# Ledger of designs, part 165: VH-VL binders against Cytochrome c oxidase assembly factor 8 (COA8)

Target 1, 167 residues: Cytochrome c oxidase assembly factor 8 (COA8), of Homo sapiens (Human) (q96il0)
Amino acid sequence: APERGAERRDTAPSGVSRFCPPRKSCHDWIGPPDKYSNLRPVHFYIPENESPLEQKLRKLRQETQEWNQQFWANQNLTFSKEKEEFIHSRLKTKGLGLRTESGQKATLNAEEMADFYKEFLSKNFQKHMYYNRDWYKRNFAITFFMGKVALERIWNKLKQKQKKRSN
Key: E = the ipSAE of ESMFold2; O = the ipSAE of OpenDDE; V2 = 0.75 times the mean of E and O plus 0.25 times the DockQ between their complexes.

## First folded at step 13 (VH-VL)

Design oc57 (from ob11 with heavy chain S106E; framework fv_pabinafusp; at its last look DockQ between E and O 0.48; V2 from the best seeds 0.00; counts 0 for: pae E 2.1 > 2)
Fold by OpenDDE, look of step 14:
Structure oc57 (fold): chain C 167 residues (1-167), chain A 124 residues (1-124), chain B 112 residues (1-112)
Amino acid sequence: as target 1 above (167 residues)
Amino acid sequence: EVQLVQSGAEVKKPGESLKISCKGSGYRFTEYWIGWVRQMPGKGLEWMGDIYPDDSDTTYSEKFKVQVTISADKSISTAYLQWSSLKASDTAMYYCARQGWHYDEEGPFGFDYWGQGTLVTVSS
Amino acid sequence: DIVMTQTPLSLSVTPGQPASISCRSSQSLLHSDEKTYLHWYLQKPGQSPQLLIYKVSNRFSGVPDRFSGSGSGTDFTLKISRVEAEDVGVYYCSQSEHFPYTFGQGTKVEIK
């Protein structure tokens, strides 16, 4: 039985964006687009007086960001690989070399590439559906905790204010 | 590090308007009350009022309610104390101060950080 | 307004000796949350006030252990176990239980 070579799934390296915000910043920073995912990472500010709810919200946002970065890094890698394979296979089928007579990289026409895009989208449709579902779940959770943090802040303010009004 | 930096000393005449500033840094400016405290020459401390920068909620001492206006610009983490018409009796040192609090403690624990003070001199 | 009365108004202390300042409020500073909102500040010569003690007995960050606060209801005390040269200044008690916030008259501490 031929050992099915475990296709090393080239997982995109978890390239932590080396973008470091200024040390004295008291707000979130947006970094440059990641080279693999093309998503701009957010560097979350950690306040001195971070509540457990705020910490939970920050962690949830960070985890969601990492999840998104990983998803799109892998998706982009897969897309690029499959696209190249498609081009190579089509050129071979046409009896064309990888290079034109002029030495340029042989390319497929827009119609042929349209077929690739349709096929790719069809093949990955379910994956995108699951991604979208999970994206909504995560964002709903984030929004929920944002609401809790907002209420906590209001409550903290009101405790101070009530002391002022009780006279 | 938490810091409050106030505007420089002011020398004014009676009847002139004045606005002094207090810029907060090193913390979430919008989530702490900023108070203003007057200290007349050789005298004690007097709380004038405070502001919550997030929504500009202001509270005044009755003594100062008509005399001054407290405001804040949260976009630049700055609180203000303003007079429409200065009097010689307004000659004093003015301090801004943060009212400290912690999420695991009940209530505030006083003014934990202070500005360096702004000396206002009103003379003819 | 809540009147905060400090005694004495001036204190001359020999270095290494203890010092004690009393503060009395005209009304109770005990809140319904069972906390007492009395604070102590030090204003050193030519400087801004600094928080020493908050809520009667809690030392603020960086405050030496020679400083201690005590009291309840309307009567409070700040103690310095061993006065040092750096402790020179005006001490203020303050209340934040009742609006408006008020300060004591201040107690000037000098070294003999």
Scores: ipSAE 0.698, ipTM 0.867, lowest interface PAE 0.8, mean pLDDT 91
Fold by ESMFold2, look of step 14:
Structure oc57 (fold): chain C 167 residues (1-167), chain A 124 residues (1-124), chain B 112 residues (1-112)
Amino acid sequence: as target 1 above (167 residues)
Amino acid sequence: EVQLVQSGAEVKKPGESLKISCKGSGYRFTEYWIGWVRQMPGKGLEWMGDIYPDDSDTTYSEKFKVQVTISADKSISTAYLQWSSLKASDTAMYYCARQGWHYDEEGPFGFDYWGQGTLVTVSS
Amino acid sequence: DIVMTQTPLSLSVTPGQPASISCRSSQSLLHSDEKTYLHWYLQKPGQSPQLLIYKVSNRFSGVPDRFSGSGSGTDFTLKISRVEAEDVGVYYCSQSEHFPYTFGQGTKVEIK
């Protein structure tokens, strides 16, 4: 199963400019990256004439976003904390300070860090497996309801054009 | 919440062209017909025609079909009413209005929300 | 074209008393879906029209329950159970069953 471990890079919002949309926006819009998850949140539009099916889809998308934000916020914090602890422990064992002679934080080379990455991935394998399973389950459910909403909107459009022509 | 905001009053001379606008907000603009209604000074209401902004499907009252053009730009949620050559008899208040509907109702409601009106005065 | 005829054309009402406005169409407004596309609007002095009643008897959102509509076929009635000062203006019936859509000539309601 594909790993969904990549953090979203800073970019302009998808389909929307970097500016905040108008106060009375009639579209979903994407905000700036969250400090902890590094994921861009979607701010959902609630239409004036929202059907129960549209509301169900919107709530599923909101819940999935919250779940995804929380997972990556937690994972990013844990990774950063354990990485720093590993580096500090190995630098202490080697008799080195926490700062280089230039004042920057001391680091380990890629070979030295290999043990950390191996241990971190091993510890978190099951968590990422459950994340991938749940990600697919959630996205398939959302896609299913998107299809149902699309059909409902087509039906409503046809009903309005039919009534207009009949009147 | 739902708003239709029309362009400001116009004072024109016979023979001039004019395009007035109606901007919708607070709802999904492309899912509702927008109608244009004329009210001559001291008179009642007259339906001129309407447009479905999603695909620009347009219907005209035969009285007005040659006189005006109805159009829309869905990218800015705006409908337009346009004359190529104004006459003094075009002096009137012009309203845009949204044809209402609801997901659980059979058939439209008539005009549920109206713009504030655009007064067009055509005189020498 | 469908002619919509309102009676009376003008009505002066003592506050708190009922009022009734009649609307007649030149053809039946019954659609094949069993609905009747007859609507009522109020245009208060200096304002745009506003929807009161749609499809004969349904009150639009925010319309007080003192307004009611009834009728069938070609004959329709708007009733105001107790007229208030805010109810003054011109009332229009309208049909959206047959092209072109048409309005009645209006009924001006005033307070005595």
Scores: ipSAE 0.452, ipTM 0.723, lowest interface PAE 2.1, mean pLDDT 85
Fold by ESMFold2-Fast, scan of step 13:
Structure oc57 (fold): chain C 167 residues (1-167), chain A 124 residues (1-124), chain B 112 residues (1-112)
Amino acid sequence: as target 1 above (167 residues)
Amino acid sequence: EVQLVQSGAEVKKPGESLKISCKGSGYRFTEYWIGWVRQMPGKGLEWMGDIYPDDSDTTYSEKFKVQVTISADKSISTAYLQWSSLKASDTAMYYCARQGWHYDEEGPFGFDYWGQGTLVTVSS
Amino acid sequence: DIVMTQTPLSLSVTPGQPASISCRSSQSLLHSDEKTYLHWYLQKPGQSPQLLIYKVSNRFSGVPDRFSGSGSGTDFTLKISRVEAEDVGVYYCSQSEHFPYTFGQGTKVEIK
């Protein structure tokens, strides 16, 4: 018997989000948190009639998002790696194994972990200061271009209406 | 993609009121004029009027100024064409259409996207 | 009102042959911005009108290059270099320079 040409529809596993923005949307789409940076990406809507100035703003926002995600992905990986190394080192110094008798990961108490957090923050102080400086610079630029885009839209509306009035 | 979707066909009697709709999607609805065009059975096209949805500014053809009202609800990206009292002579296909513009142009040019049309039949 | 006059009112064309439609306006369609607000639409049987050419000679997105528009002032022409079966329908010229906007009476293009 021939199969009636039944085609399986796309089915995503429960709990999996699409990475692409919904089709026919006129709005920016916010995705699930990135695995490494833990930040939610914004997928920007590109309007049919995007001006060069609007494109510059969108690209600046996209580039800033990429920079931000790269920074936090790297920082989170570094934090996790150094945290594990610190825990292993301290457990070894105490003559303890890496696993409890129940087979779970051995951990340090909150007081002991405070030493790690202090050292990590101190070691990364300059890196975070430069991040903050660049974050402000980028957001200043974005705000400036947002203002320019807003003025352009007002001017375009006025041009359209003046043309109609002059007819 | 840019789309204009109009309400379904209507059959009415003379003297009845009617309001038909045109819903825009796939573009910034408030930035474009929406026009209404009538096509009587077997005849050509007649421009009735336009509306700018952002502030509901309207322009009417003198022929249609007292016959119809054009309105819009920007919160749902919908424009409307309304009659308070229909006549048999209102029997026609009614189209909504977006008036195209571009950021580097002085103002709008021709109607670049059209709805599928709403057939209105008025008979006793 | 500005009167838009199309000639001819009907055309029967063998596939692959050229077609030409003329449009004349009762007044100049030239705006002070030095642009001419004359547009061409095609209405296929049972379908909505669609924009072909805007401001005399500019092809709308997706319109094949076999369509071209020309003219100035009050005299305009739409040309189809090679008519195809999908081109059947009624062609309208329209002006948006003067209120009310007006359309020509239409030219019906058929395949013989």
Scores: ipSAE 0.567, ipTM 0.801, lowest interface PAE 1.6, mean pLDDT 86
ESMFold2 (binder alone), look of step 14: mean pLDDT 92; pTM 0.946

Design oc58 (from ob11 with heavy chain S106T P108S G110Y; framework fv_pabinafusp)
Fold by ESMFold2-Fast, scan of step 13:
Structure oc58 (fold): chain C 167 residues (1-167), chain A 124 residues (1-124), chain B 112 residues (1-112)
Amino acid sequence: as target 1 above (167 residues)
Amino acid sequence: EVQLVQSGAEVKKPGESLKISCKGSGYRFTEYWIGWVRQMPGKGLEWMGDIYPDDSDTTYSEKFKVQVTISADKSISTAYLQWSSLKASDTAMYYCARQGWHYDETGSFYFDYWGQGTLVTVSS
Amino acid sequence: DIVMTQTPLSLSVTPGQPASISCRSSQSLLHSDEKTYLHWYLQKPGQSPQLLIYKVSNRFSGVPDRFSGSGSGTDFTLKISRVEAEDVGVYYCSQSEHFPYTFGQGTKVEIK
């Protein structure tokens, strides 16, 4: 079974931390920040009478979450690797060791790191621009379907009460 | 999983007040009517009334209209059945039950999930 | 009030044999939405009632296919194709078309 003691609790294939909502939860549950993306994942509650429209909204939100998690997990990984490479390269150029006398990792000061941050942002400008464009598109679609679901729920409530009052 | 959990058995004297509860879990409590059904010892089922928890809208069977009060507190997903003054004739098992519906239906009004029941005994 | 009349009131069945319960309403249970609001419940000894069939013929989740409902207007039937030990209890038909909602008097099913 997947829950064998030999299996580790690792991040999911999407790069998000594994989590499980309380057993009797009847609403969406927000997990702890993922260690790779640093974003909080949402586990979506699936009601027993979910409509096709509600399912479409839920799938859209799940897909958007996965897309967002993947983007930031990859971005953070790239940032960390390039930062480490930059630090090592600069320390080597200065003739400094990779570790201090106390055995801790040697670091560069804020002024020296400013060069790295500037280079990283410049290199990734277009990528971040396209991310923002797609993020707005996805959130517009989600908002639109949230409106449609809200109207459907109002109609369902009215139908229940109308039947009860008309008989 | 959908569950309705009722308060424990009660033993009362005629004239005493009583309030019993029905707590829902595993579903969106405010989206379903909760009904109350009485079963006298050795007898069949009688619908007493129901409540829509989102706005506390109620309906009552005429027979029970002046005998009991149905209420709900949606913040704790709990419905209540209350008597101001019990009579020996109120001795019975009381069930709460959820009224099922589906997005394609126009008010289903069938009792799809039931609580375990609360036995109320009134004797002098 | 709508009167729901069940026949028989008591039924003893040999295990594996079929059983049939009839329910008659004093008025039509057909709603303007073309649905008929007649439901069947089972109360096993010492337990709460449970839904078997809703709106004449729809089996509730988890109900075995040996249970089937049929009928229209005022005449309805619940059939059990092969009665098993776990099927003992009191069966109730109920209507939710008219206020107040009413139940039949119940049919007690026992194993011979």
Scores: ipSAE 0.488, ipTM 0.757, lowest interface PAE 2.0, mean pLDDT 86

## First folded at step 14 (VH-VL)

Design jf13 (from je4 with light chain S93D; framework fv_ebrasodebart; at its last look DockQ between E and O 0.34; V2 from the best seeds 0.47)
Fold by ESMFold2, look of step 14:
Structure jf13 (fold): chain C 167 residues (1-167), chain A 124 residues (1-124), chain B 108 residues (1-108)
Amino acid sequence: as target 1 above (167 residues)
Amino acid sequence: QIQLVQSGAEVKKPGASVKVSCKASGYTFTSYGISWVRQAPGQGLEWMGWISASEGNTNYAQKLQGRVTMTTDTSTSTAYMELRSLRSDDTAVYYCARDQVYDFYKGSTPFDYWGQGTLVTVSS
Amino acid sequence: QAVLTQPPSVSVSPGQTASITCSGDKLGDKYAYWYQQKPGQSPVLVMYRDSKRPSGIPERFSASNSGNTATLTISGTQAMDEADYYCQAWDSDEDYVVFGGGTKLTVL
C-alpha cells in the first residue's frame, strides 16, 4: 500500500520518481517503480530535430504512460482502502481490537481474506476488461507508429547517402 | 421506518451509574451492530464503543475501558449502555446509532441511523 | 492516536459554494465520512466512503479525500444547510472511530 503525502498541483514526473537521467542524454531512461502505481516510468528523450511523426509517437507513448500510471495508482489505493475496511469490519464483529496484546497489527487468516480477494476481483471485473481493451488498442497504435518512424529514418539515411555521393 | 428510540433523560450524582436503552424497530436487529456516541454540551462527537447484536461482541473506546458495559436483548431488539463511576465531565447527550455490518459493495457505513439522544446530567 | 482537524467555522453567502476541510495524517489512505448536525437534533450521515451520497441527500453535497485532506463541498448553499459538520474516519491504532472537532457552517 503506497504512502501518501500532501498533494501538489504542479508535481513534475521527477516528483513521482527520484531517478534523474544524465544531462544531455540521447536515450530514453527507465526510472524506479512509482510509489503509487508500482510501475516504472520512462523519461523520454526529445531530440532537437524531432520530426512531426516522431513527436506524434512520443506524445502517444507519454499519454499511454500517464493513463497507465493513473489507472494503477487509483486501483492500488482502492484495493488498499477496501482491504483495510474489510479487515476492520471483521475484527470489530469479532470484538477484537486493531492491535494484538503484543502490539502487532491484528490480522485475518487466509480463508477469511480469500472472500475479500474473490469479491474484489469480481466487483472490478468490467473495469479491468475495459482497461485491457484500451491497453491493447494503445499498444497497437504505438507499435504502428514505431514502424512508421523506423521507415522514415531509413528513408532519411538513404537520402543523405545520395547527397554525399553528389557532393 | 427504521427507528432507534432511546430512554428518557437522567440526572445522576457523581459516583453513580447510568444505563441508557435504545430500542430498534423497522429492521432485523441481529443483522446490524449498535454504536454509542456522546456529545458534551457545546462539544463535538465522541465514540464510546460498539456491540454486535448477533454475537454480543463488544469493542470499547480506550478512554472508557473499565467504566462502560454494552449489552443487547435480542428478544426485545434493545441495546443498552451502562456507564459507571460517573463524573461531572460525563454530562452529555448519549446517542445510539446503527452500525451497518460490512457489505462488500456498500462497505461499512457506520452511523446511518441515530437515536434521538438521551441527556445524562451528572451534578453534585 | 489519529487526529482529525477541522476549521471551527466557515461562512458563506447564500447560493455560493461552501468547502469544509478535514485534515489528518495520511487521511487519503482511509475512507472518510461526513455528518450534519442541526441544533437540538441528532447527526445525519451526508457523505460516506469519501465521495458517496446516501439516498435522500441533495446532489449539491459532494466530497473528496486525497493526501492529508478530505473536503465536504456544498454548492448552491441554502439557509437550511446551516449546521455543524463532522468528519469521521477509521482509527488505525486503538479506537475504531475518530471524529473531527466539527465545523459550524454559517450562511449569511
Scores: ipSAE 0.507, ipTM 0.784, lowest interface PAE 1.9, mean pLDDT 84
Fold by OpenDDE, look of step 14:
Structure jf13 (fold): chain C 167 residues (1-167), chain A 124 residues (1-124), chain B 108 residues (1-108)
Amino acid sequence: as target 1 above (167 residues)
Amino acid sequence: QIQLVQSGAEVKKPGASVKVSCKASGYTFTSYGISWVRQAPGQGLEWMGWISASEGNTNYAQKLQGRVTMTTDTSTSTAYMELRSLRSDDTAVYYCARDQVYDFYKGSTPFDYWGQGTLVTVSS
Amino acid sequence: QAVLTQPPSVSVSPGQTASITCSGDKLGDKYAYWYQQKPGQSPVLVMYRDSKRPSGIPERFSASNSGNTATLTISGTQAMDEADYYCQAWDSDEDYVVFGGGTKLTVL
């Protein structure tokens, strides 16, 4: 089996948005969009009496979030770089300057940009397929653990009701 | 095979001009640009400017603005770089390099082929 | 004007991994290119678009670009890898090409 060379993911600096929720919050908080991924990070609440199953769910959600943040940060950077090179190359090919007479950055028309988007999507199709597959897998796992946590909570509530009826 | 062949070494006096040629072969000349890069003895690479082979559009390094002129002859697939008002600090090896204008998605790379270099010596 | 900073020299033993850095403001937002130049020869493109290898470049050459730093890595460095290495980027705002100052790699 050919060892799939681990494509060293250029780790975008994990600028963990230092969004600090209020100290007394008992809820999950949504931060502002990350500057690289444009995804809003969720700060997960940690209950004082967190069950092992709840902890596992929280960790899985955190890992999935980090995975998403890294993927989109990298994808957005790649997109920006490729787009810039495309525009530059196309303008040069047309013999157009990068700046208009007014000093503004020259842009391509919508039709030319459509070609870029088509080519970019085609080139990244496999990458997006793998992302989607892994996204579904992760979300399925999260949903499964959410179900388990819900059942655990129901069971604990029933036990507490029985104990109150016996006293 | 893709090749860039430059003109021979030049010795010039201060205040003179030099014109270096770069003949391209093995590819469609008009589908690419040519960049010029110089290297003073024992120094790093310095980008001088770029020319489109198809349109003749140019962009020169600010430091060389007014002293450098780049041209192309599509009939001979040859690029030219003229440097005027030569000074002692213009003594360098001058390189032409293929600079990609088209098809960057198909694996096109800037400066993927270089000329052999042309030594220009400016001496009194 | 954007400036790319490289260490003037790096030394490595044969078979070891060499790392050459190139630092620049927002370099991670641009594509980085790498060139090898041996004494008396023209530069040769060894890496393009941060991490891509041209045809004919050995697999021991790799590169990355993140934040403000691009890195060229040569695994299992050989005596033939002794050369000057230059990073390069394009400034889209001013439409000019910038080279790093170069790094002399010595294989001891």
Scores: ipSAE 0.509, ipTM 0.814, lowest interface PAE 1.2, mean pLDDT 89
ESMFold2 (binder alone), look of step 14: mean pLDDT 89; pTM 0.925

Design jf6 (from je26 with heavy chain S108Y Y109S, light chain S93D; framework fv_ebrasodebart; at its last look DockQ between E and O 0.48; V2 from the best seeds 0.00; counts 0 for: pae E 2.2 > 2)
Fold by ESMFold2, look of step 14:
Structure jf6 (fold): chain C 167 residues (1-167), chain A 124 residues (1-124), chain B 108 residues (1-108)
Amino acid sequence: as target 1 above (167 residues)
Amino acid sequence: QIQLVQSGAEVKKPGASVKVSCKASGYTFTSYGISWVRQAPGQGLEWMGWISASEGNTNYAQKLQGRVTMTTDTSTSTAYMELRSLRSDDTAVYYCARDSTYDFYRGYSPFDYWGQGTLVTVSS
Amino acid sequence: QAVLTQPPSVSVSPGQTASITCSGDKLGDKYAYWYQQKPGQSPVLVMYRDSKRPSGIPERFSASNSGNTATLTISGTQAMDEADYYCQAWDSDEDYVVFGGGTKLTVL
């Protein structure tokens, strides 16, 4: 899984996450890694006075987290399925059982597995390239809205400070 | 034009053996394996075992271990399945099926082509 | 050996969508395959690797696999689709191959 997805946590819930945030949290929480995607979900606090712009930012972050969690959950599952299929097909070709004599799950040596890893990465290269493009697009949009929220907060502080001075 | 043609129906007594043939054509025989699958009357499919056409390596279902032998003859592109010590519950249609080689792009499609089936009846 | 459980029968009206399930412990962690068998005929592969369709199989056939359940879906079901359907997967324990018990699809 690319490190980039793990650094920018947006949008809750993940759809496949089992994380349950504290009941009375007034801050965002970063939960444990999701079992399927292996990404840490963020559970966003919704303040009582969230502005429309803040809501749009939060929803964009939630949507991006959902998209990212789903992509890696699917990719990790596909990797596991294809790995198992490859191992079983090679053991079958050799006339070997699925278990060793000691009862442990049979596997292939590192050289045999290297062909699988290389071909899996090669086959999925274009899909990962499209994922990277969309990841950058989403993070650019999030950064843009973060700037807009920051400006909105500055203006609101100035307006509130000006009201205090006049009273 | 890939085809698997099996030997004809057989009637056997309990305790006898049966050997079913499966002649392959229309593809490179040594590039694939052959699985054998049986189906008792009115019942579902049961996998019996597999043989590599190139090297003759086999893997048999646990239920049939010790009673089944699978072989190939690459010069005639023919696979064989022999079942020994026949019982009445061995009465079934016996299929051969081509097992695909794992392909990173096409995937794995076990049993993509099937023979017509061979009825083996074990008499009373 | 792992067991794949299918309903014994499914009935559908012509033109409607048929769904045939196949349940097994952690079946979604492995690829599932589907076969159609008409009376007196050998099985025909209709879906492989969960959701891929072989050449010559109509687009109305689709499939999915997640959790403990794989599902074969036939949209716009026709009378010619009336058959027995079997799911198949790798066995994680002792045998290489396990089949489901089969589902008889009836088109009424």
Scores: ipSAE 0.456, ipTM 0.751, lowest interface PAE 2.2, mean pLDDT 84
Fold by OpenDDE, look of step 14:
Structure jf6 (fold): chain C 167 residues (1-167), chain A 124 residues (1-124), chain B 108 residues (1-108)
Amino acid sequence: as target 1 above (167 residues)
Amino acid sequence: QIQLVQSGAEVKKPGASVKVSCKASGYTFTSYGISWVRQAPGQGLEWMGWISASEGNTNYAQKLQGRVTMTTDTSTSTAYMELRSLRSDDTAVYYCARDSTYDFYRGYSPFDYWGQGTLVTVSS
Amino acid sequence: QAVLTQPPSVSVSPGQTASITCSGDKLGDKYAYWYQQKPGQSPVLVMYRDSKRPSGIPERFSASNSGNTATLTISGTQAMDEADYYCQAWDSDEDYVVFGGGTKLTVL
């Protein structure tokens, strides 16, 4: 099977918004939308007594978040570039200037843009299918580990109650 | 096979005009534009302008505005570039290139095919 | 006017990887194109829309565009790859095509 050359994903600069949550916060924080992905990053709280399962869950959530950020940053950039080329090409073909008499960027009509969106979605359909598949896999894994962490917490609470009854 | 065939080398005096032709073949001429690019001896590529083969719409580089005229003849699938008021610094190889329209699969791909170039020498 | 900056020359040994950069303001937000020109020949499109290869271009040619820099990469560089390389982008504000200054690739 020919090794499908890993498309070197043009890594959008991982300028993860350096939103630093307050140092004393014991909660997860949601940052502002990232300028490239438009996704709001979550800053995960790290407990002092984090269990190995809790740590694994946190890492999996972080990795999934980074994966999502990169996917959408790249997708949005590709969309923007392709949209711009489409508009430019269509305007040129029509003999229309890139700017209106008012100096605004000329736009295409809604019908022409609808065709662009339809074709863009069609072209990227497989990419979105793979994304969705991987998204489900990652979220199922996260949910599974959430369940394990919940069970661990219940078990630890029961052990603590038994120790308090024995004293 | 897609080909762009340009006219032969030209020698002109300062102040004269030159008209270079570019005959296209192997594709639907009116479905694409033609861009012109020049290259002075030992220098880089300089974009001169673009023409739509279907509509005849043009966009010229600001530096050449008023001196350059691009035209097309759809009956012969030929593009023309006329440069007027020639100067010594206009001495260059002039290239025509196919300028693609947007394709949903390929996107915009300018200059995917080039002519062989036309040397224009401006000498006293 | 937007300016694309390239190194004037890059040298590589046969079989090594050559990297040619093209820098410009907001170039990462635009598609970059790459052309190869051999002495006395017309330019040839080698990369389009940042990372796409035209038919007939060897797989050893790749490109990327990130931030303000587009990069052409030639893996396993061969003597036949010795040429001038030009990056190109379109300025959407002024509606003009910009070329880089060109990079001479020498295979030593």
Scores: ipSAE 0.615, ipTM 0.841, lowest interface PAE 0.9, mean pLDDT 89
ESMFold2 (binder alone), look of step 14: mean pLDDT 89; pTM 0.926

